# Ledger of designs, part 7: miniprotein binders against Biotin--protein ligase 1, chloroplastic (HCS1)

Target 1, 330 residues: Biotin--protein ligase 1, chloroplastic (HCS1), of Arabidopsis thaliana (Mouse-ear cress) (q9sl92)
Amino acid sequence: AMESDASCSLVLCGKSSVETEVAKGLKNKNSLKLPDNTKVSLILESEAKNLVKDDDNSFNLSLFMNSIITHRFGRFLIWSPRLSSTHDVVSHNFSELPVGSVCVTDIQFKGRGRTKNVWESPKGCLMYSFTLEMEDGRVVPLIQYVVSLAVTEAVKDVCDKKGLPYIDVKIKWPNDLYVNGLKVGGILCTSTYRSKKFNVSVGVGLNVDNGQPTTCLNAVLKGMAPESNLLKREEILGAFFHKFEKFFDLFMDQGFKSLEELYYRTWLHSEQRVIVEDKVEDQVVQNVVTIQGLTSSGYLLAVGDDNQMYELHPDGNSFDFFKGLVRRKI
Key: E = the ipSAE of ESMFold2; O = the ipSAE of OpenDDE; V2 = 0.75 times the mean of E and O plus 0.25 times the DockQ between their complexes.

## First folded at step 2 (miniprotein)

Design TGa2 (from TGa with S11A N12M G13K L14M; at its last look DockQ between E and O 0.71; V2 from the best seeds 0.00; counts 0 for: pae E 3.2 > 1.5, pTM E .725 < .8, unsure alone 68.296 < 70)
Fold by ESMFold2-Fast, scan of step 2:
Structure TGa2 (fold): chain B 330 residues (1-330), chain A 94 residues (1-94)
Amino acid sequence: as target 1 above (330 residues)
Amino acid sequence: MTIKITFKIEAMKMTIEVEVTVSDPEEAAEVFRWLLELAEKFGVEKLTLRVKVDDPEAAKEIAEELLKLLEEAGIKDVKVEIKDGEVTVRAELK
């Protein structure tokens, strides 16, 4: 018989007595739901000693939570050693969980209960999702840029605090993270509008210490400073929420303009020359344009050899080649 | 009267789903204008908007109002389908 993953255990951890009371209430009601009729079992952190193993790739709930000094984000934590999707946990339970709740897993998998068709992420990857609310749909997609900046700045902060060499994490528009030309992370955001608010779910994967064969932050660090202490997922996640809350407040108060200079210093695309491919008269025509920045909508602003301004909506599959997604001349 | 409006866009690879329930065609028209502004801002090429109405007589009026708003915005190549109290609008925005 074909079966999906029929059950999962979620460990709940709160920063203060307020979040702890929420966790107890959720456990008593057992109201959290997941897709495909997955049975959910809720466990308080104090009851989860056998699930929280002290191994090299196990996420340390206490280490993370003790680092949190935020007022909104990351104060309520949901953890499981293995999940189909951290994103589903937070998005399907948006109304039940405090806004700003984070879900973390050590292993994320795809597929249904036949082992041969199940994909699993490597342990050591920092995989998490969290929620927020926004009211203005015109700026909702720009949240991806705020999240990207918070990740890059969090890595810098942890390196600074530990006296480590600077790891220059770069942003590939709109939602990928790179080091030395290799992808180390990605961001996936979704939103549902309800009660005059956009309910946003943010998912992040960051290769911190996931073993062979993938490149990760600690592999880069070992190459620069072999005897230095390694980066920990818990420390990066804590630093992420500290930076994210600061940047989110700036974004909400002053708009993306307040973060724009930092974004251009951090992204891969300043003065980048790219090829845009369009079909003209059943022939493929290639034009070279130079990326100047972002449009007000958040798409790529570029200038062509014809001295015309373009808004580009590329497929994101290449740094140097974008197929036929030039939307308009400005 | 119950009018349920469903709209989905993708902007910079982010999926945004909008579901709004309103009580009259005038409120629906305000939602339509708002959704069209979002679609235009994010360069949506092909728009699909679905409206479910519990009053079948109002479905035609709502479809005509939406068609009028699209025409006023200079949008051509519009297809409107009404079936079982559901209005589906498909438009080529560019």
Scores: ipSAE 0.747, ipTM 0.883, lowest interface PAE 0.6, mean pLDDT 83
Fold by ESMFold2, look of step 3:
Structure TGa2 (fold): chain B 330 residues (1-330), chain A 94 residues (1-94)
Amino acid sequence: as target 1 above (330 residues)
Amino acid sequence: MTIKITFKIEAMKMTIEVEVTVSDPEEAAEVFRWLLELAEKFGVEKLTLRVKVDDPEAAKEIAEELLKLLEEAGIKDVKVEIKDGEVTVRAELK
């Protein structure tokens, strides 16, 4: 479910004169829309000086945009201090925005989840959504794994470049990010097929500097190195697009196999034993399987005690994806 | 003739929506085959296809073609509704 404010302000920022001209055109036409009758006010970055308050940890548009060296992704930025959904901004305006545009907010509330599994984003979270295009629907869901990997590698890259301790961000399949057994982030992808292309919108939330409800990256850093420099949302987002653009090119050229080894080193499930429950007559029967990787469809590949290979699927009845997994013989 | 096909599935928590407009029943049949392959690939248990035809007489023919494709795919638990040039197909694939 989703709710929107009656009005919102969107600040537009381009990396170069090409993107700045796009921003001017959008403002002049007032072309961006949101669902649910939300009125939109478009503001160029040059006009946005009064939106930053002294005590607010506002996203630094110039710092982020200066970090961008990509050719496609992250070159057009939409920012608001407060939004109901960064995902709605890019998905509902897909055709009006350059592909690869990113929307960032400082606070997102009642985020876009399925069946009321919403993501909460207190201040200090990195909350963003961006767009891409794909042609092959069979591999479209695998983009979630590429995004997840780009997030984990971006955190590693920023830590390395700043001389910080290693933060071991792990992937919990299919779309969650964990550190030290606690959730620090999540990914939401949607797509619409039009004009022989899948228009994909990707939403990401990452607990960089928030104190609640679980943990955040900077809390982990303080525990490891109390006097260390802290991570900034802008640095992580810049590194994300650098990693993502490279991984996306590999994925589109060579398939997910090109990223597979790095992905399996980063996820939580290598050789993980999972209890799968199935009903035989009116009793629950438990089976134990060992996760081997991903199937070509992007589901879990596992081996049973009978040495047969299975594909693991959700039963659709649980809010937790890993609860209620069922196996299918391959 | 304008045939609008709407299809929605979920795979690995990702929502995939398809809207395709074609001009004749043969093109529509190709789209139906493609969508059924996609649903099978992702292990979809229940699907809903919606087809809007601007020619209400053709809606019956489109529904018959879709039923033939479902039978060829071995799908036996199918409900078809035709109302005012709109065809709705609900199928259980498992």
Scores: ipSAE 0.624, ipTM 0.833, lowest interface PAE 1.4, mean pLDDT 84
Fold by OpenDDE base, look of step 12:
Structure TGa2 (fold): chain B 330 residues (1-330), chain A 94 residues (1-94)
Amino acid sequence: as target 1 above (330 residues)
Amino acid sequence: MTIKITFKIEAMKMTIEVEVTVSDPEEAAEVFRWLLELAEKFGVEKLTLRVKVDDPEAAKEIAEELLKLLEEAGIKDVKVEIKDGEVTVRAELK
């Protein structure tokens, strides 16, 4: 069987002439690379319109690009019908891409989770990664909360605009998205510090249309809206960048405090009782604390039954992030 | 002289990789102090710092300076390995 060296096709789309010229430049130089040295074929959007058969399940480049009114985010799009990781595309090409560039794929077959588990994302998931820059390293981890919040608000915004019922997308700290107690999405952030800047790559997965393995957003709407009015990946992604740009600006100007109230209304953990482990004289003692919020560092803030405030730290040993928490007095 | 400092932090399911290249030990010391502050801020319990120096003698100097900085910070459980101009520091911050 000829192992067809399946070249990865990357379609480059620019919102304006500026981003379009970047796309042409990247194509002409063939400068985009994947970490595994997979052969990359760069195609301009103008060329791809002749190649993309009307597969109703493919990400609609025109629908997304027409929705984008942002100044910095989502104006340069890389789309692939099948990709190992959107995160690898943006992270490995960070210097070649405009800041705020986004990579989207219909099928992600080597999605990097924290666990060595290869996540294959089926069709109907919104799988994307984008880039941003930050200067203050102390708040870099908080960007994932801004992202998660922007996703939840984007879903609301699309529902509102379409006259759809409310979908209560909740945040499971630190980086998961839930609907009705089921995981529907997650955020992966990585950063590289170079040249006095944090180059942040943000990966998001959101299950929009695929009812497997848990549920999707459109499954919640099933029977409440006509199929023609269900959520589209392109609509959510567009709304995401509008919300994210706004929240990012607020975050950079005023800090995460400006978003805390909305975050606490959106997360699952208000007044949650959690068992934490303390190491006292080489003995593990279990204590119960009540989650109050986030610390300035982005850890869980909790109060003990002693009325002492604690910052909760992951022990790194538990698969369940809430089972492997250690308290520290603050 | 070329001093390449590499450090990896995991904070709240985010990975931060720091790569800094400096030209002198004094700049390296500033980067180390900043990295320690960052590690403390993110509640890192175990630190692994790698410093590659093009000069083996400078690698020893950098290792000694880094040890001194860690001691000044009250960090007692420190292991330093020097191999082929690469200094690897492992410390428990808690």
Scores: ipSAE 0.540, ipTM 0.810, lowest interface PAE 0.7, mean pLDDT 86
ESMFold2 (binder alone), look of step 3: mean pLDDT 68; pTM 0.596
OpenDDE base, look of step 3: ipSAE 0.485; ipTM 0.780
ESMFold2, look of step 12: ipSAE 0.373; ipTM 0.713
ESMFold2 (binder alone), look of step 12: mean pLDDT 68; pTM 0.592

Design TGa3 (from TGa with W34Y L38W)
Fold by ESMFold2-Fast, scan of step 2:
Structure TGa3 (fold): chain B 330 residues (1-330), chain A 94 residues (1-94)
Amino acid sequence: as target 1 above (330 residues)
Amino acid sequence: MTIKITFKIESNGLTIEVEVTVSDPEEAAEVFRYLLEWAEKFGVEKLTLRVKVDDPEAAKEIAEELLKLLEEAGIKDVKVEIKDGEVTVRAELK
């Protein structure tokens, strides 16, 4: 297993004077911590000129911040050229950071001794994590669907504004993003509970300009329009927070039903027929069901030809999306 | 008592993993009753609870209290592991 870095530098950048004062306060207290005794150095954006490179490979803090028009999300930015986890930065420091803070890195590696998976993202992948609060525990699992929808709409929004062909980004339930049958992104949500509030940390990885190991948005775009301008991570992230804030407000006010139609138009599973295998006595029984949507708990809802409803659990049922086969234990 | 309850949503479905740091078996039992209610509310089939104990000597008492609570709730498919001041409970709810 790869050892974690001995130290890292976090650059703090705020949208307005309010966020800038928060950044100064955090630096003065030296209050941000990372797991595994990583030494953290906090740097204000105004002091980070030599750390922020003027090239196409480094995330452009100014380009992103100038694109933000939100009232809550993305207004406080934490950036580092390399981190073990953007998710750890926001989740480990939830109480110290404004809710809605985002952490971005150019290179993310997952190499702590306790993790089974060691994964490194190449430069060009949009890797970020941000925070939010929810009070209604019943709908916390659904937030991942709001996030994935906001990503797909953000990509569409950027393409529309730049006059580019539409990139058909689809959602593979529960939390993966695909284009042309290849994975381009994923979402991980974790939540802690304190004082009757769920403190949610959202991590997103989206292949914008990296291509490896599978594909990226710009590779797909060049395939459709070879001479087109490239998508920028900064523009997509800005558009993401604009869409997410709108969808989050709808979700909190009107529930997932307000987003449900758009979600089902965007996911890969509309009208998918799935074979569910059950063992009844000494016989294997196969029932064909049609995926209708999601249950209130966030599982796949399917209906048989007999109009019976089925709730499909990947752990309780062996589910292969590409084969459409589920084997249920009795 | 410090409560850090983490819910993880993975590609293989919804699984609730809970990490709780407690110093007292009674406080642990109260937290677990609440988490079982949440597991039912979320329609969770599998529940994994990780309890970190400030005092390693209390780990056995906490494990015994949790087993008693799960038996009272009618849950039969339970595995309990105690290691290095941490109590891990894995339960099948359906």
Scores: ipSAE 0.079, ipTM 0.508, lowest interface PAE 5.7, mean pLDDT 75

## First folded at step 3 (miniprotein)

Design G1 (from Ga1 with E17V E19T K41E; at its last look DockQ between E and O 0.77; V2 from the best seeds 0.00; counts 0 for: pae E 1.6 > 1.5, pTM O .787 < .8)
Fold by OpenDDE base, look of step 3:
Structure G1 (fold): chain B 330 residues (1-330), chain A 86 residues (1-86)
Amino acid sequence: as target 1 above (330 residues)
Amino acid sequence: MTIKITFKIEAMKMEIVVTVTVSDPEEAAEVFRWLLELAEEFGVEKVEIEVRVEENGKTYKFTVKAETPEEALRILEEIIKRVKEL
C-alpha cells in the first residue's frame, strides 16, 4: 500500500501581535519544512476553527495560550493533531522560529527517542518540543536537568492550584521521569552550534492521560482521589514554561548550583549503590560505588569503598544507563 | 577555499553538533583547538569530526574518529597539513 503522503497540518498560534505577525510571515512564505519532505500545510489559529473539532481530546490552543505569561518561552505555538516528531519540527526550522517556540501534537507516530529508538505516543500523552539558545557550551548538557526539574515542579504547581493530591514525579538520571517506580516521561535534547550560539532543541514526553505503555499521571490521581478533576495537558504545559523560564534564568545567572538541592530532593539516586566495571590489566573488575551527587560537568559523582571520589561515565553501549557506567578518578 | 568542520559529541545522552565554516587552514586549526578544549571540558573522549574542503571546484572530505583528544589532535594536524597542500 502506498503510504499516502498524508499532508501534515501545522496550526500556528501567537500569544501577542509580534508572534502573530511571525505566524503570518511563515504561512505566506510556506517556510516550515519537515526532514522527510512531507507536505506541510500551514494554518493560522484564526483559520483553524474548522480543524479543531470540539473533540475533548484535542489540545486546547486557547486554554494553553491564555495560561502563558512568560516573556521568552511558549509564546509561539505550533500544534498538529498528528505529527511524526515535534522535535523534527523545531530542530529543522530553528532559524525560522522565534527562540522559545513550542511544537505540540496529540499523536506522535515517529517520535525521536534516545539511540534512534522511535517513541510512539498514544492519545493523552503530552508530547512537545521547544527551542532555546545558550552561549556557554560547557553547561549545555545541564539544560536536561533544568527541564526535568521544570516538569516535576509544573505537575506539583498544577496539583496545588487545583487542590489535588500530591503526585510525586521523580527524576531518573539523566533524562527520565518516574512515578511510583514506573516511567511516565522522558526528555531528549539535541544542540547545534550556529552563529556563536548553541541552538538547543528540547523534546519532552509525559504520560498524562495515556494508560499505556506504563501508567499516567491521571491514573495515579484516580487511585488517590477517584472524584478529582483530572490534569489537563494544556495546564501542565503552561505551568512547565512558567517554571522553566524561572529555572532557566536562575541557571544562566547562578549556574546549576542554584537548582542542585531541588534536583537531589527530586531524583531517585541519593545514596544509591551502583556496580561499575573497571578494566584492570585486561580483566574486568566490578566495583561498587555510592552516588553522592553530580559533578560540575553533570556526570554522576560517586564514592568508592576506598573513600575515593569518582565521576561515572556511560560506556555508550548499554541500553541500561546504570549497567554501562565506568568510573574515572577525579 | 571553504573549510566546513562538523564536530559531533555525545554528553549524557545529549548529542551536540558544532558546525563551523572557515576560509583558510590557519583559522581551521584554531577551530580544531577550540573544539578539542570543548570536548575535554565535557569529559568526552570519543570525538567524531568531519572536515569538508572546497577548493578549485573540487570537494575533499576527511573524517576523524578518535577515542582520545590527543589522537584527535594528531589526526587534525595531518588534515591541516594536507589542506595547506591543496
Scores: ipSAE 0.491, ipTM 0.798, lowest interface PAE 0.8, mean pLDDT 86
Fold by ESMFold2, look of step 3:
Structure G1 (fold): chain B 330 residues (1-330), chain A 86 residues (1-86)
Amino acid sequence: as target 1 above (330 residues)
Amino acid sequence: MTIKITFKIEAMKMEIVVTVTVSDPEEAAEVFRWLLELAEEFGVEKVEIEVRVEENGKTYKFTVKAETPEEALRILEEIIKRVKEL
């Protein structure tokens, strides 16, 4: 069987002349690469005016860039209407892109080629990935908590500025976001160590305006205020970078402790009781522990009925929070 | 002689990949010690390390999957001994 040609178009947009000159350089050198045999066409925003339809379903580049007031993050944007992975774009091209660059797509897909029966993400999801650098490897895994908090605070900020009802987005440790007991988003972080730095790529999916598979922010908002203004992906992403840049600076300067109070107010696990299974003499024994917070390494800190403290880890085989914890006595 | 060391670690569902290339076995031993210290700082006991050695156009591959840092260290020391005998 003949293989189909894989291709994608990437639209490059800079906030200022500095980022715009970077975009021109990338296009002129054809510097961006993707995995597999994917062919990449680089298009400057100035060239894409007639290629982007004016409808409310496409990510609005100018709306996003007009909202951005950060000094580092979100100032260089890569957009495509359809990608296999925003994460691959920023991670595979980490050294070619300004640190803090963001890739956004309207649709992510799985499968070979564009013309076959390919699974696609629901329209209306905010799907993005961005980059950062860290030198202290000890705190690298904690960046997921900073990102989660920036997402929840961005939603609150946009609702407040627009005079909308409060949407109570909660954090399910370590990387999920929930509203009313339903998942609305998730975070994926990866890191590669290079040149004495940890290159971190952060991927986020947030159900802003999609009808499936679970719920979305606009569905919750319609239930609270049926004729209210709706949330736009561009506004949330702009608010995200504003909150994230502030939280990242606090995190790097003062550690996660500077964010702990706000994090524990926002997560689902304060004083949560969970069952942990132990193996004693080839028998499975269940023990009840109470979640207290995070250890210094970023795992769950819990106390048992014996008043001893434990560190709880995922078992690696289960994504069910209540079934997948293993106990380690501190 | 080219020795490429790839260390994969997962902490709080975040994948971290460290890749270091060195030119001799003594440098590789220092890298192994540093990687095990990093795993300890992440609170991770199970480790996976791949060592690829290229010498005179020949490639040798060693894989370490250990349940404890002490087990990993013993295996890595044996790998260093074998690489010195190439």
Scores: ipSAE 0.539, ipTM 0.800, lowest interface PAE 1.6, mean pLDDT 83
ESMFold2 (binder alone), look of step 3: mean pLDDT 71; pTM 0.627

Design G2a (from Ga1 with E37L K41E; at its last look DockQ between E and O 0.82; V2 from the best seeds 0.00; counts 0 for: pae E 1.8 > 1.5, pTM O .777 < .8, unsure alone 69.741 < 70)
Fold by ESMFold2, look of step 3:
Structure G2a (fold): chain B 330 residues (1-330), chain A 86 residues (1-86)
Amino acid sequence: as target 1 above (330 residues)
Amino acid sequence: MTIKITFKIEAMKMEIEVEVTVSDPEEAAEVFRWLLLLAEEFGVEKVEIEVRVEENGKTYKFTVKAETPEEALRILEEIIKRVKEL
């Protein structure tokens, strides 16, 4: 039922005149491309004003852009009501877009196919991807933890600002978000190294106001405070970029250690006991270890009953990283 | 001589791709050393590297799949010797 010559409309919106001139340049050159021969139509926000008014549930461009107080991230927005992948928009066009550009869609019907984990994004889900640059390869994978923390703190701040009950969004290592034992979101990062820099694309899905696939923040909120105002995707995304820009500056200046205490307070794994399997003389032996935190490389740090320290690695064969952990002595 | 090196690594579900182009086998050797150090820093032992060499209108392709850094280093050293003999 898809159209054979699929087309995609991308609405471009800048925070200031600088970003608005970039948007005009992109439209005039028709500079943005998508894979699989999808035809792209670029529309300036000023040209799309009649289209934006007809659906109260569409992403509110003005509400988001008015909330932006950042200097780098979230200042250039790309929006479409439906996309196959927000990640492809920013990653395939990384060099054409200002660094820190964000792509948002109301519905993502097919997530990025580079992983076995395929994202579904019905209406009400906050689905976005944005870009950043890093130079130090040693810390590149740790960006996932910074993003995860910024998401959880953004939800916390919006709830506090609106006088809402605390929603305890927790981090499941390495890149999943949970509430009440159910997944509400996830982070996907990819990077390409070019010109002595890592070009990083970050994709985030967060179940804000969708009924499926598991739960969403507003469903939890209705159970706690039925008469309260609901969370809006635009508010969370604005708060995310505010938190992320601050955390990213700390991370780049002082390393992940500057964020570790807040991260361990937010994740699910403090003092968690985990079964690991060792190969001893052509046999598999199960041992119990206790999670202590993260290693400098970003893997799990654990202590065994022998008081030895271990780095825990996923097996790569399991969908759940905790089902097939392998330990390595430090 | 154009030598394109493509290296893909996955750490904690993050995929990182390194694409480097050099014109000299000795520069390629330096890139290989850097890539193996990068894999070690990410705590990744399995290595997959593609080396594509273009010389005098002819293209050569080498694929390195190794279970350990020591195995990868041995294969990469052999690739460097073969590229120098082109």
Scores: ipSAE 0.509, ipTM 0.783, lowest interface PAE 1.8, mean pLDDT 84
Fold by OpenDDE base, look of step 3:
Structure G2a (fold): chain B 330 residues (1-330), chain A 86 residues (1-86)
Amino acid sequence: as target 1 above (330 residues)
Amino acid sequence: MTIKITFKIEAMKMEIEVEVTVSDPEEAAEVFRWLLLLAEEFGVEKVEIEVRVEENGKTYKFTVKAETPEEALRILEEIIKRVKEL
């Protein structure tokens, strides 16, 4: 019975006067809603100074906002100390928010994962969702790969700038992030086509300072350089938007081909042998294929022992995406 | 007449929902053709389409679940025909 009265506080931050006036407008109208009808309290950054205790573990709004030099992404920030889902905030309020708006939380307790999995993030996890618009529906799924690349390059950029040892964040297709064979992050994208545009909501989870459930970037750093300065969530998020804006522009101008080489250097699947199941005359036949890359649509491209090229499709039934692959002849 | 078309596809673990509202059955037919082409480009064979029609204060709901683009097209053509008869 008592769980219904948890008001969600959303702190609205604008990089410039334009985004600050949007924040005031949203607050005055009380226009932001959650899908579960949770009571939302909108607070401007200027008013939040008394609410944000200097808890070293809270997302530092000023640190992030001061780092942002992007033109389109991350200039309007929604922060909450505790939130059901950052993805629900941006997707449900897409029309009310500037394009490129980001929602970040310290603790996410009902985060959307793939296949209805709930992503719970402990303190120290970087959980955020942001919005973008696309016109060409054919390339909408490829945005997941652009996001994955931007996360991996953001971590490198922060390490480089701080003089830290290199952390090799790798991509597990289609949307997971790994370090030393352990999952440290994931991307969730959803899209709604309205008014002749694909409204894309992008959710990212990255283990920065949370030791559970697997490992985090700071645990890897401590193992390599015990006396090193740790990564901050704000630094990674700022670097992410700088990388993402650049990669998004390249993607929109030149297509995914401009990022493909970097993607293949960053992913786990170069020359990987996978088992695919074919149904031949009511018998399940297992074949081995070797991953070569991606198709233009963004599926796995593989070669058979017959030298035939195949596009690998998920069967939709397997939880393990690599166990539920079906080959289609190209 | 108000025709709301909702089309749902999953492409590489991304959910894509297309919502289109049109005023007449011919515009609906064009939207259906475009949606099928989009599904084909994603290699999506299975399609789920909801069509809601509001006419004369009544609401009609049609749901299309097809395993092939050709089956989807056939069902959509039948829906368009029924909508023209409203």
Scores: ipSAE 0.559, ipTM 0.822, lowest interface PAE 0.6, mean pLDDT 87
ESMFold2 (binder alone), look of step 3: mean pLDDT 70; pTM 0.608

